# Designs tried in a protein design chat: VH-VL binders against Large ribosomal subunit protein bL25 (rplY). Part 1

Every score and structure here is a prediction.

Target 1, 192 residues: Large ribosomal subunit protein bL25 (rplY), of Marinomonas sp. (a6w1c8)
Amino acid sequence: MSLSINAVARTQEGKGASRRLRNEGLVPAVIYGGETAPVSISFKDNELLKAVGTPGFLTGLVEVTVEGKTEQVLVKALQRHPSTGAVMHMDLQRAQADKAITTRVPLSFINAAQSEGVSKQGGRLTVESKLAEVRCLPANLPEVLTVDVIKGQLDQIFHLSDVILPEGVELVSLLKGEDHDQPIARIGKSKR
Unless a header shows other numbers, all headers, positions and changes below count from the first letter of the chain; Kabat numbers aren't used for antibody chains.
ipSAE, averaged over its two directions, is called F for ESMFold2-Fast, E for ESMFold2 and O for OpenDDE. V2 adds 0.75 times the mean of E and O to 0.25 times the DockQ between the complexes of E and O.
[cut] stands for letters that were removed.
The coordinates of atoms that the task and the answers printed are left out; those that the model quotes come from them. Centres of patches stay.

## First folded at step 1 (VH-VL)

Design Ba7
Fold by ESMFold2, look of step 2:
Structure Ba7 (fold): chain C 192 residues (1-192), chain A 125 residues (1-125), chain B 107 residues (1-107)
Amino acid sequence: as target 1 above (192 residues)
Amino acid sequence: QVQLVQSGAEVKKPGASVKLSCKASGYTFTDYYINWVRQAPGKGLEWIARINPNSGGTYYNEKFKGRATLTADKSTSTAYMQLSSLRSEDTAVYFCARDTYYYDSSGYDEYFDYWGQGTTVTVSS
Amino acid sequence: DIVMTQSPSSLSASVGDRVTITCKASQSISSYVAWYQQKPGKAPKALIYAASSLQSGVPDRFTGSGSGTDFTLTISSLQPEDFADYFCQQSYSTPYTFGGGTKVEIK
């Protein structure tokens, strides 16, 4: 499910140029990082709106084509108009196939309702962290990381070490030692 | 307001041990990790270990594991480091430092925001 | 272990000069870098954390920048109190490691 979008290189920058681009239905962006100088680009507004609505575009690896050449990037920042929600600017970070990247990945907690803690002991899963920072090569970047809580008991706390990790994926917090094994969810007494 | 006050200078012979103290004030002692870092004369800094004063949990640089022992006393807000089997190359200034990491925080940036004044340990025959 | 290669090891500068100190990490460490100032006989003092965030109470002539492997500390207009040793430190993974230091001297 390779995600892709076309962009046009731009040479004019600054607040005046950015305003003119948006008036013409274009969204300014920058590709930075890696061993190459930053590149100023623009996206067609309609194409960008379609892309940001596509699952994985804002959280995963994206292929951007500029002047017939493609680059693998991650969406690093996105600026939206506070009242309309329209995308005003994007920051994109280059990813190189042989260089590890560090980024945040969503956590998915599964089987809570079927756990003994929730189904039999009156508990409710409370999620405390929705994202985890990972280190991996770009090809190994997962769209989501799973925490299986099927064996969860009342008052149990789940930690980063409970995350199911695909091959080649590390949790950055745990690179500092096992005492950085932060809680990410718990099953506590339901008030219902 | 935040202060880390360390024990006085020590002179030791090779093979001996030393126990250094670091008394914290001006903040809740159990809310922050304490790290130990040393600096040999004219040299850079070397991280030794850290302790969670709340749980007593420790993490050691492998170079010092087996020789360094960290403890903390909640009642006196004091962290301790004992270093055994001293050698001449252990001659250094030893610092304690407060870590900005909160165990249950959602942030991942941490650094040493407050340091003790240092304790000089000299090991010579 | 992550090696932090700091350069230069020393430099001589005059009051008012712009000073640039660099650290290069042996692997990518995102923005997990802090910078410290140390005067003779004193403990280090934090200047910058998270590569570019200024510690409270530190003058804004100190600027940190960089991400990944290459990091820079800049003093925009050197003051008499800035003659000291400077160290970078990575906090990406244990053991935490420091650069070799840069001695900033008057002349």
Scores: ipSAE 0.377, ipTM 0.741, lowest interface PAE 3.1, mean pLDDT 87
Fold by OpenDDE, look of step 4:
Structure Ba7 (fold): chain C 192 residues (1-192), chain A 125 residues (1-125), chain B 107 residues (1-107)
Amino acid sequence: as target 1 above (192 residues)
Amino acid sequence: QVQLVQSGAEVKKPGASVKLSCKASGYTFTDYYINWVRQAPGKGLEWIARINPNSGGTYYNEKFKGRATLTADKSTSTAYMQLSSLRSEDTAVYFCARDTYYYDSSGYDEYFDYWGQGTTVTVSS
Amino acid sequence: DIVMTQSPSSLSASVGDRVTITCKASQSISSYVAWYQQKPGKAPKALIYAASSLQSGVPDRFTGSGSGTDFTLTISSLQPEDFADYFCQQSYSTPYTFGGGTKVEIK
């Protein structure tokens, strides 16, 4: 099940209005996409903070309820205060069942401990990328992408092409060409 | 490889000011917040403030507002903390610490992954 | 401010013992907790972040658990080098706050 969060519609817009909202403990956001007009909304800052800390909120489909109406959205952008790190604004894109979406999905590396590089050669898996950008229909959006490193050797580098892709899911980088097959992990000696 | 090296011990009288330095190396200085944390003798850790070395933006613990001032010099990769109107209760070891952030399936979070060696500040009449 | 109540303040243990330290937050802070080890005259060292994630280079005998308000640091088998002070820290909101600390001493 997708995560759910409540919001309220905003009546005022602009930098001044946003500043006032933040001073009141609210976080401005916008929902856009599809054929419907964008809607300006606000979240309670404490509730949003909790949501941001919840697995899948930033990488998966989210249900936002505004004035009793629920929409399925993706978090596309999150602006943070440069000194406090507080969320200042959020962009939410509507998910349409028949339209491909682009979003980042967590990578999960399995069988590292059993790999030859780790189990026999004394290496450790170091993850260089925790997320990968995918393109798919909303219904095909995975919660996580798996990388099996069971055959990994010491000093081996794993790439996006090593990701096990579910049906209907594409890696955006690989769509650009073979030269975009980025490294995502390696088995190397552990640093103390 | 990542290192934070702090300035030497300070002895001050009540009412005086002290300015501590924290020189960073082994990473891009402007990519991480620098925090200041102090520890009074035999006591726990107290967060003072943090600075964004890139923008100069600062956030202070209310307890120290008006007395603590954080600055950063990008050219030397050095963070500074000035503490004014010193009191006896300000006697402590002061640490600078790098604020690292991560984003994964569990969401966004921050913690202090590298620390300076600490600077002892003694306030006595 | 969020208060982190750490317990116990001190404990005595032997090498090989299982040690458990707890922190209770004054409000729900999800998994925004880090644990640090501090030896005399040294700066704190990060052990755990995000309540249960092991910092790189830290032995796996250290484990963090918990969510919401109750958090635990466990040392499965205490080693000689583990006698030190330990602190929890919440990173849920500023000002960041620490637990009062736990001194792990030799029995």
Scores: ipSAE 0.034, ipTM 0.580, lowest interface PAE 4.4, mean pLDDT 91

Design Oa9
Fold by ESMFold2, look of step 6:
Structure Oa9 (fold): chain C 192 residues (1-192), chain A 123 residues (1-123), chain B 107 residues (1-107)
Amino acid sequence: as target 1 above (192 residues)
Amino acid sequence: EVQLVQSGAEVKKPGSSVKVSCKASGYTFTSYYMHWVRQAPGQGLEWIGEINPSGGSTNYNQKFKDRATLTVDKSTSTAYMELSSLRSEDTAVYYCAREGYSSGWYEDAFDIWGQGTLVTVSS
Amino acid sequence: DIQMTQSPSSVSASVGDRVTITCKASQDISSYVAWYQQKPGKSPKLLIYAASSLQSGVPSRFSDSGSGTDFTLTISSLQPEDFATYFCQQYDNYPLTFGGGTKVEIK
C-alpha cells in the first residue's frame, strides 16, 4: 500500500537535543499540521536511509507509526549533510483525507528519444523543472506526472499545460491563469 | 553589511519593566534565530533566551521565564526583549546576537552581536 | 545546567607569548563549544565554534582543542590586538552557558 516507517516519540526538543540525537545515530523529525499539536519524533539512521532511497518516499504519502499509532504524512522539508548526503532533519506534514493538499510531484518526460527533435534534428531534451506543484485530495496524489514529448521538434518549448493530469489533480500555477504557464523543458542543441 | 542595532541605554526603577529593541539589516531576518544575552558590570555572560523570527517560537532560560518576553516584528526586521519586575541585580548590558547557520543546520554559536544596551536599575 | 569552569581568571603576558586558556564542562558536551573575544566597551566576537571551526577572518594563531569535558583555546604568538577578555560557551544543552572569562593583560 503506502510507504511506511516506524518512528519513536522524543521528549527532548530543540537544536541541542537534535545534535545529540544525530550523534547517537538518530535523525530528528517533526510532524506538523492538522488540529493536533506538533509531535517530535526520531528515526533510526539506517532505517531512514533505506526509506529515503525508496521511490515515492520523499514525494508521496507516507505512513509513520509512533508508539503503535499511524499517521499519514508528506515530507515537506529534508536537510542533508552537504558532504556526506546524510539526512539531518525532516519536517512532515499531516495529510487529512477530506482536505486538499498542496505538494510538489516529479515530472517524467517520456518519448524524447523517439521525437523528431531528438532523433532526426540533433536536439536534446533539456529539463528546466523536475517538479510541479499540485493540489488534490490525498487519495488522488500521483507518484509522478507525465509529459509526453513524442511530437517535439527542435527548439520547441514545453510548458506546464503540456502535463498530463490525472482525475482530481490540479497544477497550482495554472489555477493562477495562463500567464503562469511556465516552461518546464525544451528540445535544443546539446552543450556536450 | 550585516548589522544588529539596539535601542539606547535605559535607567529604570525597581519593579518597572524595560523593552530593548534590536533591528537587523543586511540579511534575511526570518532565516536566523535571535538570542538575548546579558552581562552585568565586570561579570560574565548570561543567556536569556532565543526566538525563531519565522514563527515566533521561543525558548527561555528558566531563570527568566516568568519575567522575560521575546518577540519579533517581521515587517521591520526587529527583535524585542522585555524584562519585567526589574531588580538592582538586573543592571547589565543586554545584547541581541544572531545564531550562525551553515551546512544546512543551526549552530548555537553567535556570529553577529548588537552593540549592547545598558539597563541600569536604581532606586 | 551545564557549568563551564574557565581558568585562569587572568593572565599577564607579553607580545609574542603563547597563551593557553582552559574550560571544563560539568558534563560531556561532545564538541559543542565556542570561543569569544571581548574588548572593553565592545560586544563579544566569535573566534571558534564546534571546537575546531575557525570563524572567517580570525587569524590562524588562534586554535582550540579538546572534546568531551576539557577544552583549550591557544594563542600561539600573542599580538597587541589580542589583549582582551576571552569566554567559552557550551551549546550542547539548554540553557546555553558561558565560562567566567579570562582577561589577557599586558605585562
Scores: ipSAE 0.000, ipTM 0.458, lowest interface PAE 15.7, mean pLDDT 82
Fold by OpenDDE, look of step 6:
Structure Oa9 (fold): chain C 192 residues (1-192), chain A 123 residues (1-123), chain B 107 residues (1-107)
Amino acid sequence: as target 1 above (192 residues)
Amino acid sequence: EVQLVQSGAEVKKPGSSVKVSCKASGYTFTSYYMHWVRQAPGQGLEWIGEINPSGGSTNYNQKFKDRATLTVDKSTSTAYMELSSLRSEDTAVYYCAREGYSSGWYEDAFDIWGQGTLVTVSS
Amino acid sequence: DIQMTQSPSSVSASVGDRVTITCKASQDISSYVAWYQQKPGKSPKLLIYAASSLQSGVPSRFSDSGSGTDFTLTISSLQPEDFATYFCQQYDNYPLTFGGGTKVEIK
C-alpha cells in the first residue's frame, strides 16, 4: 500500500510568499502531470516532516488527498532551506496507471556477510550507488530493488545488470546500452 | 498606470497618533500584499509590517507591534498605517509599497512604491 | 532578525566606472535578495529581484550575483543617472530587513 498525506488547496491569500507559509507552519507544493492543470497545495509542516521521515515517501507512490480528492503522485523535487533544512516546497508528479514513470528506487544488497568474498576472503562490501533509476508503470513500481551478492568474490564488482528486476521494471541506464551498465558495489579490502 | 498615492505630510506632537493613507490604482488592490516601510532622515529603510488587503491579515515587525495598526478599505482601494504614542524617533518618511509577484511560488520584492509621507514629531 | 550588512557605505566613482556593492546576510538566505535604487527626495526603485531578474525598464548594466550569505550588485559602466543610494533587502524571513545603503557619488 502507498503512503498517504493530506493537503489543502492553496488559497488566493497564499499566492506565493513562502515565508508567510512557513510562518503559518505550512509547506507549499504543486501537483502536476497528465491532462489536468497543475494544482497548488500546501501541507502542514509537522505532517510533512513526519511523512518525509517515512521510508518510501520520497521514492515511492504517495496518495495525496486534497479536499476529499485523492491522487497518486511521486515526489519529483524537494527543496530545502540551505541553513535550517526545512522543506521549502515540493514538486509532485501525478502517476497515471497507463503511463510509464521514471524514478529512483533504493537498492538493497543482501547476503554480503555470507558471501565468500566477505566471510572467507576478508573483504567488505562497498556500496557505490544507493539508488537506481527505473522505468515502469505505477502499479509495478517496487519499493526496493534487491542485489544478491551471496556469490560475491573478493575484488568482484557488481553492476546494474546484477539487480534482480521485478516484472515490468526496467533500469533506465541499461536501456541506453550495455556500455551504461554502471558499477553499483564491490567487495574489496580498500578503505572508504 | 499602476501607482500608489499617499496622504500629505504630517506634523505631530509627542504622544499623539498619526494615520497615513495609501491609495492604490491601476491594479487589483486585493491581489497584492501591501507593505509599510519608513526611513528616518539620513537613515536606512525599516520594515513596519504587511497586510493582505483581501482578508485583512497582518504581520508586524515586533518593534512596532504595540503601536502600529495596518488596515485597508477595499471599497476605496486604500491602505492605512496608524502609529500611536509618537516620539521624536518616529520622525521619518513613511512609504507604502506593493509586493509584486514573480513566476512560480514566490512573491517578490516591492515593485511599486508610494511617494512617501513625511511625519514629523516635535514638541 | 536577519542583519544585512552592506558595504561600502559610500563610493566615489566616475562615469564609465565599474561599481560593486556588497551585501552580507547574518545567515543563509538562499537567493531571497532584492536591490533598490533611491535618489534624493524620491522613493526607492526596484532594480533586481528573484535571482537576477531585472525589473522592467532597468538597464542591463545592472546585475547581481551571490547566494547564501554574500551578495553583490554590479554596475558595469556607471552612467550619470546612476548616482544614487542603493539598498539590498532580504525577504527570506520576518522581519524583512534592509542593508544600510551605499551612496554612489561623483568623484
Scores: ipSAE 0.202, ipTM 0.692, lowest interface PAE 1.6, mean pLDDT 91
Fold by ESMFold2, look of step 2:
Structure Oa9 (fold): chain C 192 residues (1-192), chain A 123 residues (1-123), chain B 107 residues (1-107)
Amino acid sequence: as target 1 above (192 residues)
Amino acid sequence: EVQLVQSGAEVKKPGSSVKVSCKASGYTFTSYYMHWVRQAPGQGLEWIGEINPSGGSTNYNQKFKDRATLTVDKSTSTAYMELSSLRSEDTAVYYCAREGYSSGWYEDAFDIWGQGTLVTVSS
Amino acid sequence: DIQMTQSPSSVSASVGDRVTITCKASQDISSYVAWYQQKPGKSPKLLIYAASSLQSGVPSRFSDSGSGTDFTLTISSLQPEDFATYFCQQYDNYPLTFGGGTKVEIK
């Protein structure tokens, strides 16, 4: 999951500076967190557009190089122009190898078509949550969390506790107690 | 490469039947719903029905329920649509289309389409 | 059945123009709408579905919006390859239904 992108330190900050950067084909961003002061940066628009389209860029660890120095970060926020969809700003959080991070990762539901609920009982899988919030060290951050629904029956509801967790990965909601074991998918006859 | 390849064009008389094939390749055939959609020349799209190749479960547009039959042959990764009691109004291009399941999500739209099979009904 | 009323039925526009296509569902379908592009003599191609974000790799000039009953496909800067007919489709309830289509002609 080692994605990389180059960035340039920016000399001015604020909304006026951000608009000027975008006019020059640059996308403003901020790296924050950890024990170091926030760093204002920019990306070349064409490089960022390609990176955003790459699997894992928005949900995994990214290596950002600023003037020859490299930082491991997570994309925490992304702002898009409401009319054009162009990326206008990004917030990046530093990931330190010895400190746990909290972020959202995609859920993948496998084997639904082969389950008895779907294949023989006329059900369809309806996904209610596409992401789950995890806590782990950066090295343990998975690209995706799997829910195997092969044993699913008609009318079965799947919960966060049904997620297959790799070593070192915790689901934040489950750490809050059993009443936070939220439904994430179901097999039912209606589409909705 | 994921693709759906359909059988060739057919010319039929009213009252007869047609069976269109759709061979899938490049993916696990039994993991994705297959749909059939038709388009009369110069017209819009009309959904005929769906089949789950894993267990053979079907759901039909009620307009076609007494005339359309969807089947699969898992050994050849081939889906079939048979339409009986053909009328001139059934002249159309018939498509098979796969319901998307990438990233573990069901109920996506149709992400892969066959090339279409022209069925002409005339007398 | 859920009727998908698509408008306009055709539009003629120049390269670089903004083109807006509207679909109205006869009942609330949440965000379960897909948009297809069909070029002459070809099968339809999925452009975008309302459950996805713009991280899917669809060119940024294509976007959709709406929820409930009113849905819009926008091409912010029309390109020569965008000459085609566009269809909306609801996939909330059976039977699955399509809009009547919008033919985009590029001058």
Scores: ipSAE 0.032, ipTM 0.593, lowest interface PAE 8.2, mean pLDDT 83
Fold by OpenDDE, look of step 2:
Structure Oa9 (fold): chain C 192 residues (1-192), chain A 123 residues (1-123), chain B 107 residues (1-107)
Amino acid sequence: as target 1 above (192 residues)
Amino acid sequence: EVQLVQSGAEVKKPGSSVKVSCKASGYTFTSYYMHWVRQAPGQGLEWIGEINPSGGSTNYNQKFKDRATLTVDKSTSTAYMELSSLRSEDTAVYYCAREGYSSGWYEDAFDIWGQGTLVTVSS
Amino acid sequence: DIQMTQSPSSVSASVGDRVTITCKASQDISSYVAWYQQKPGKSPKLLIYAASSLQSGVPSRFSDSGSGTDFTLTISSLQPEDFATYFCQQYDNYPLTFGGGTKVEIK
């Protein structure tokens, strides 16, 4: 069910190599993690563009096939051209079934309109964080984390601790302590 | 010692072709991209193109794509730049330059240059 | 094409002076700029590349700074052998392009 994309192994490194790849319509990337050595690869720009535009590609498990070998990976970093916004490089971390992964997952806020703060008190939900960093096994990686704001009052601030966590999923910030329970949304006064 | 030695000065008529050579020594010829750059009298530097001596792949400045041809002879560790349909504006010193590695791992700027070859185009 | 606008075109200075040369790129090129020194009748010589990487054998009085679009080459204390023309170059994208050059002359 995971997204899939094809890549080609490469041996050249450096700015010159990257420049040449771009000229050929390719995007350099690296797969790393586990006991296997890092592998330098390249994607076709058009294919990568399509993939990046696909929901879940940047936040979920991806199958990358290189020379007939398929690996499950997570997109850990995406470098974009500062002027054009084009993807210039990607870091891909191998996902192993028995090893916990760390990645950012989208937050979904539900029942805002029905909340007391919005429906009766004239408030508006403002989202401050769209993503949360989680730690879990690959098999437990959720597509989205839900925050139910149905009980929200005017001027209430929602925190990471308000996130409904699926089994086996931990919020990285909360693992650091209660003082790392950062705000993620607020019901405030609506602008007239 | 790493060095690039270019062929001697050329005097050409308009419409003719010139082929400049660049002999590399002191390093593995096929491990470094070779670039060509020219400099008109009293002017700046203009990039012509590059070639990978390993395999012969090339990239050209679009300005020269129809007239410049880069080649290599691996057996003699020599790079060649041929420019056809010569014009007076092509009068310049032509340089070969090796693209070096910034840290030994990454290709980067031009760390070794040939001594230059003056090509004069005149009727 | 990425234009590299170099300034000034020329500068008169004395031995011991601090000399600064500027190069402005027409677009963001990160830190992928190289600086070259060229003396009359000679080939360009690489001075600095990437993020302040000094080429072997280049004196420490040469330094560079900048990222994005604005870059500077600085000679902290000009020496007699430093009178030459200097060029910046971008190697971020094709075609590779150079600045117009700055001639450092004796005052």
Scores: ipSAE 0.261, ipTM 0.700, lowest interface PAE 1.6, mean pLDDT 91

## First folded at step 4 (VH-VL)

Design O3
Fold by ESMFold2, look of step 6:
Structure O3 (fold): chain C 192 residues (1-192), chain A 121 residues (1-121), chain B 107 residues (1-107)
Amino acid sequence: as target 1 above (192 residues)
Amino acid sequence: EVQLVQSGAEVKKPGSSVKVSCKASGYTFTSYYMHWVRQAPGQGLEWIGEINPSGGSTNYNQKFKDRATLTVDKSTSTAYMELSSLRSEDTAVYYCAREGYSGYEDAFDIWGQGTLVTVSS
Amino acid sequence: DIQMTQSPSSVSASVGDRVTITCKASQDISSYVAWYQQKPGKSPKLLIYAASSLQSGVPSRFSDSGSGTDFTLTISSLQPEDFATYFCQQYDDYPLTFGGGTKVEIK
């Protein structure tokens, strides 16, 4: 099922209005994109905190309901207080079903312990990129992309081209050419 | 059901050694690193070292390098931590803990119940 | 060694309160932080790893934030079962190290 959260439209913007909203237990946010003007909204602090902790909220499609109307969005940016971790502001991008989107998706590395590089050769998998930027239609957006490292050897470097891609999903860096096949993990004797 | 079950409490004299066992069940023992961590009474946690049960390779906290030995017995799915030249400051609860692997490098997702080792004269 | 400085050392709170615990690393550790809950006489229990991922079965009232050196665990609405000691841990570099702990107690 799709992730969802309720929001309230707001008419005041700016630093002072945002501070007052947060003092009232509300978190300011903005919905951008599409052919419509940006919409200023707020979330209840407790509801947003629950949603942010839910797998897929920050990396997948979310339905935001504003005064009975729903929009599909992606979390574009999230600002947290550096000391308390409280969400201070969010930027949300509208997603249209017939238009490709770009977003970051988590990478999942599987079978490292069973690989020869780790099991026999004294290596450990070190992950260098935990996210990859993808381009796809909203309906094709995966929750996670898998990298199977079962055949990994000591000192082997894994690249974006080693990612298992579902149908309809492209890696943005690879669209730029062969020289953008960035390393994402390696098997070596150092943990980092 | 994933479990780590440790051996019982021990009382030791200074200068002796102790060997704590950690029996794994409910998962493939060789697929996950095993760690050992200790906690002095009422205090924080201290990492001792890790072992890959698949190949037996180890990595130790330098503080314990000369005194700690981590081993496994794959046939019984059991990890062992041996600490030699015991001192009174080694009195602690000793935990085994499994390193989880949920797609990225993880911390310790399953812990044993702990083994109290008391060093007293 | 990477030192993890955890504060406060204790918090006295009521059911329903928001509780915030901070952890500061002595060097940049990216997002390689985990948080554990430990009740008296029990083993630690993993709550959050990779600075944002909840362990399976952990209530969504637990969240964290931060990267680099400053990290925060938040309990949005404290429940009776949340009274425990909480530890942060870095797993960026050897040796693995833990914060000193924060005891959350009832008042």
Scores: ipSAE 0.006, ipTM 0.558, lowest interface PAE 9.3, mean pLDDT 84
Fold by OpenDDE, look of step 4:
Structure O3 (fold): chain C 192 residues (1-192), chain A 121 residues (1-121), chain B 107 residues (1-107)
Amino acid sequence: as target 1 above (192 residues)
Amino acid sequence: EVQLVQSGAEVKKPGSSVKVSCKASGYTFTSYYMHWVRQAPGQGLEWIGEINPSGGSTNYNQKFKDRATLTVDKSTSTAYMELSSLRSEDTAVYYCAREGYSGYEDAFDIWGQGTLVTVSS
Amino acid sequence: DIQMTQSPSSVSASVGDRVTITCKASQDISSYVAWYQQKPGKSPKLLIYAASSLQSGVPSRFSDSGSGTDFTLTISSLQPEDFATYFCQQYDDYPLTFGGGTKVEIK
């Protein structure tokens, strides 16, 4: 199920506008990409807070409805208040069905406890990367990428090439060559 | 020429009210927020509040929220600042200043000439 | 409220001198600071705003820097017409607040 959130179009720009929006409990954002001009919008702070706390919002496709029109977007940037951590601004890129997107997807490591390295050899799985950058069509965007570490031995290092890739999904780093097969996890006795 | 022209100096008794006007010309009145700032003699600047002439929405400095009232007359492109329950400490030059709707129009780029309000018994 | 602590309160300088005025915000305000020049008996005049954007007609000898909490206005080479009082302003949050001012006087 795709995440959805409502927004309101805005015409005012600049720091003054941002100040006023914040004072009204709103968060400014912009939708851009494709052949359509960028659109400045605002979210209700409480709704956005809830959305941001929802798994997949920051890494998956989101449906944004602005004045009755719904668009699929990706969160490309999120600016937070340096002191409070409150969301101050968001950049949203339009997803087009026929154009490949590049985005980060969460990695899920399964069967670590059952692996020989952990269960028999006393190791622990240490995750080096929680996200991986993928390229795919919007329709093929996975919610999560799985890495099965069931065959893992003590001191074994897992790489991006160990990720189980769904159809139509590519790992950006691997597209650059085999020498870009980055480590993503390790079974070891020492914890980072 | 873009300009803000304010009403003349006022002398008021404590407890009375004063209403200062600010007439805008040379630009679209409803396309800029109007701010009010005061400056006591030899002192710094103090922000009173703002009004959007297009819709009449206002934001006030909490210090003045109970005493200051900002209004506009779109037909005459004039902004008004009324301050009630005047005190000697309210003696100051009061300025109107505009702020735009865009990032290129942030801050106060045009100011009125100022209105001296003297509160004395 | 966000306090803008401006320093120094006054500075004596000569024509051609480099003059530096600083403002410290009580909290992080990004780069949302404006600088004004005020001459005696006159209204403030906007100099710089929106992260080093010079107002039209302002000489290039005026510049600003800073982000977060510390901000600086610099006059690279003071001219006779620059003797005035300067104010910083934050417009990050309500209420809008100004620094206490810096009077640039002739040495």
Scores: ipSAE 0.640, ipTM 0.861, lowest interface PAE 0.8, mean pLDDT 94

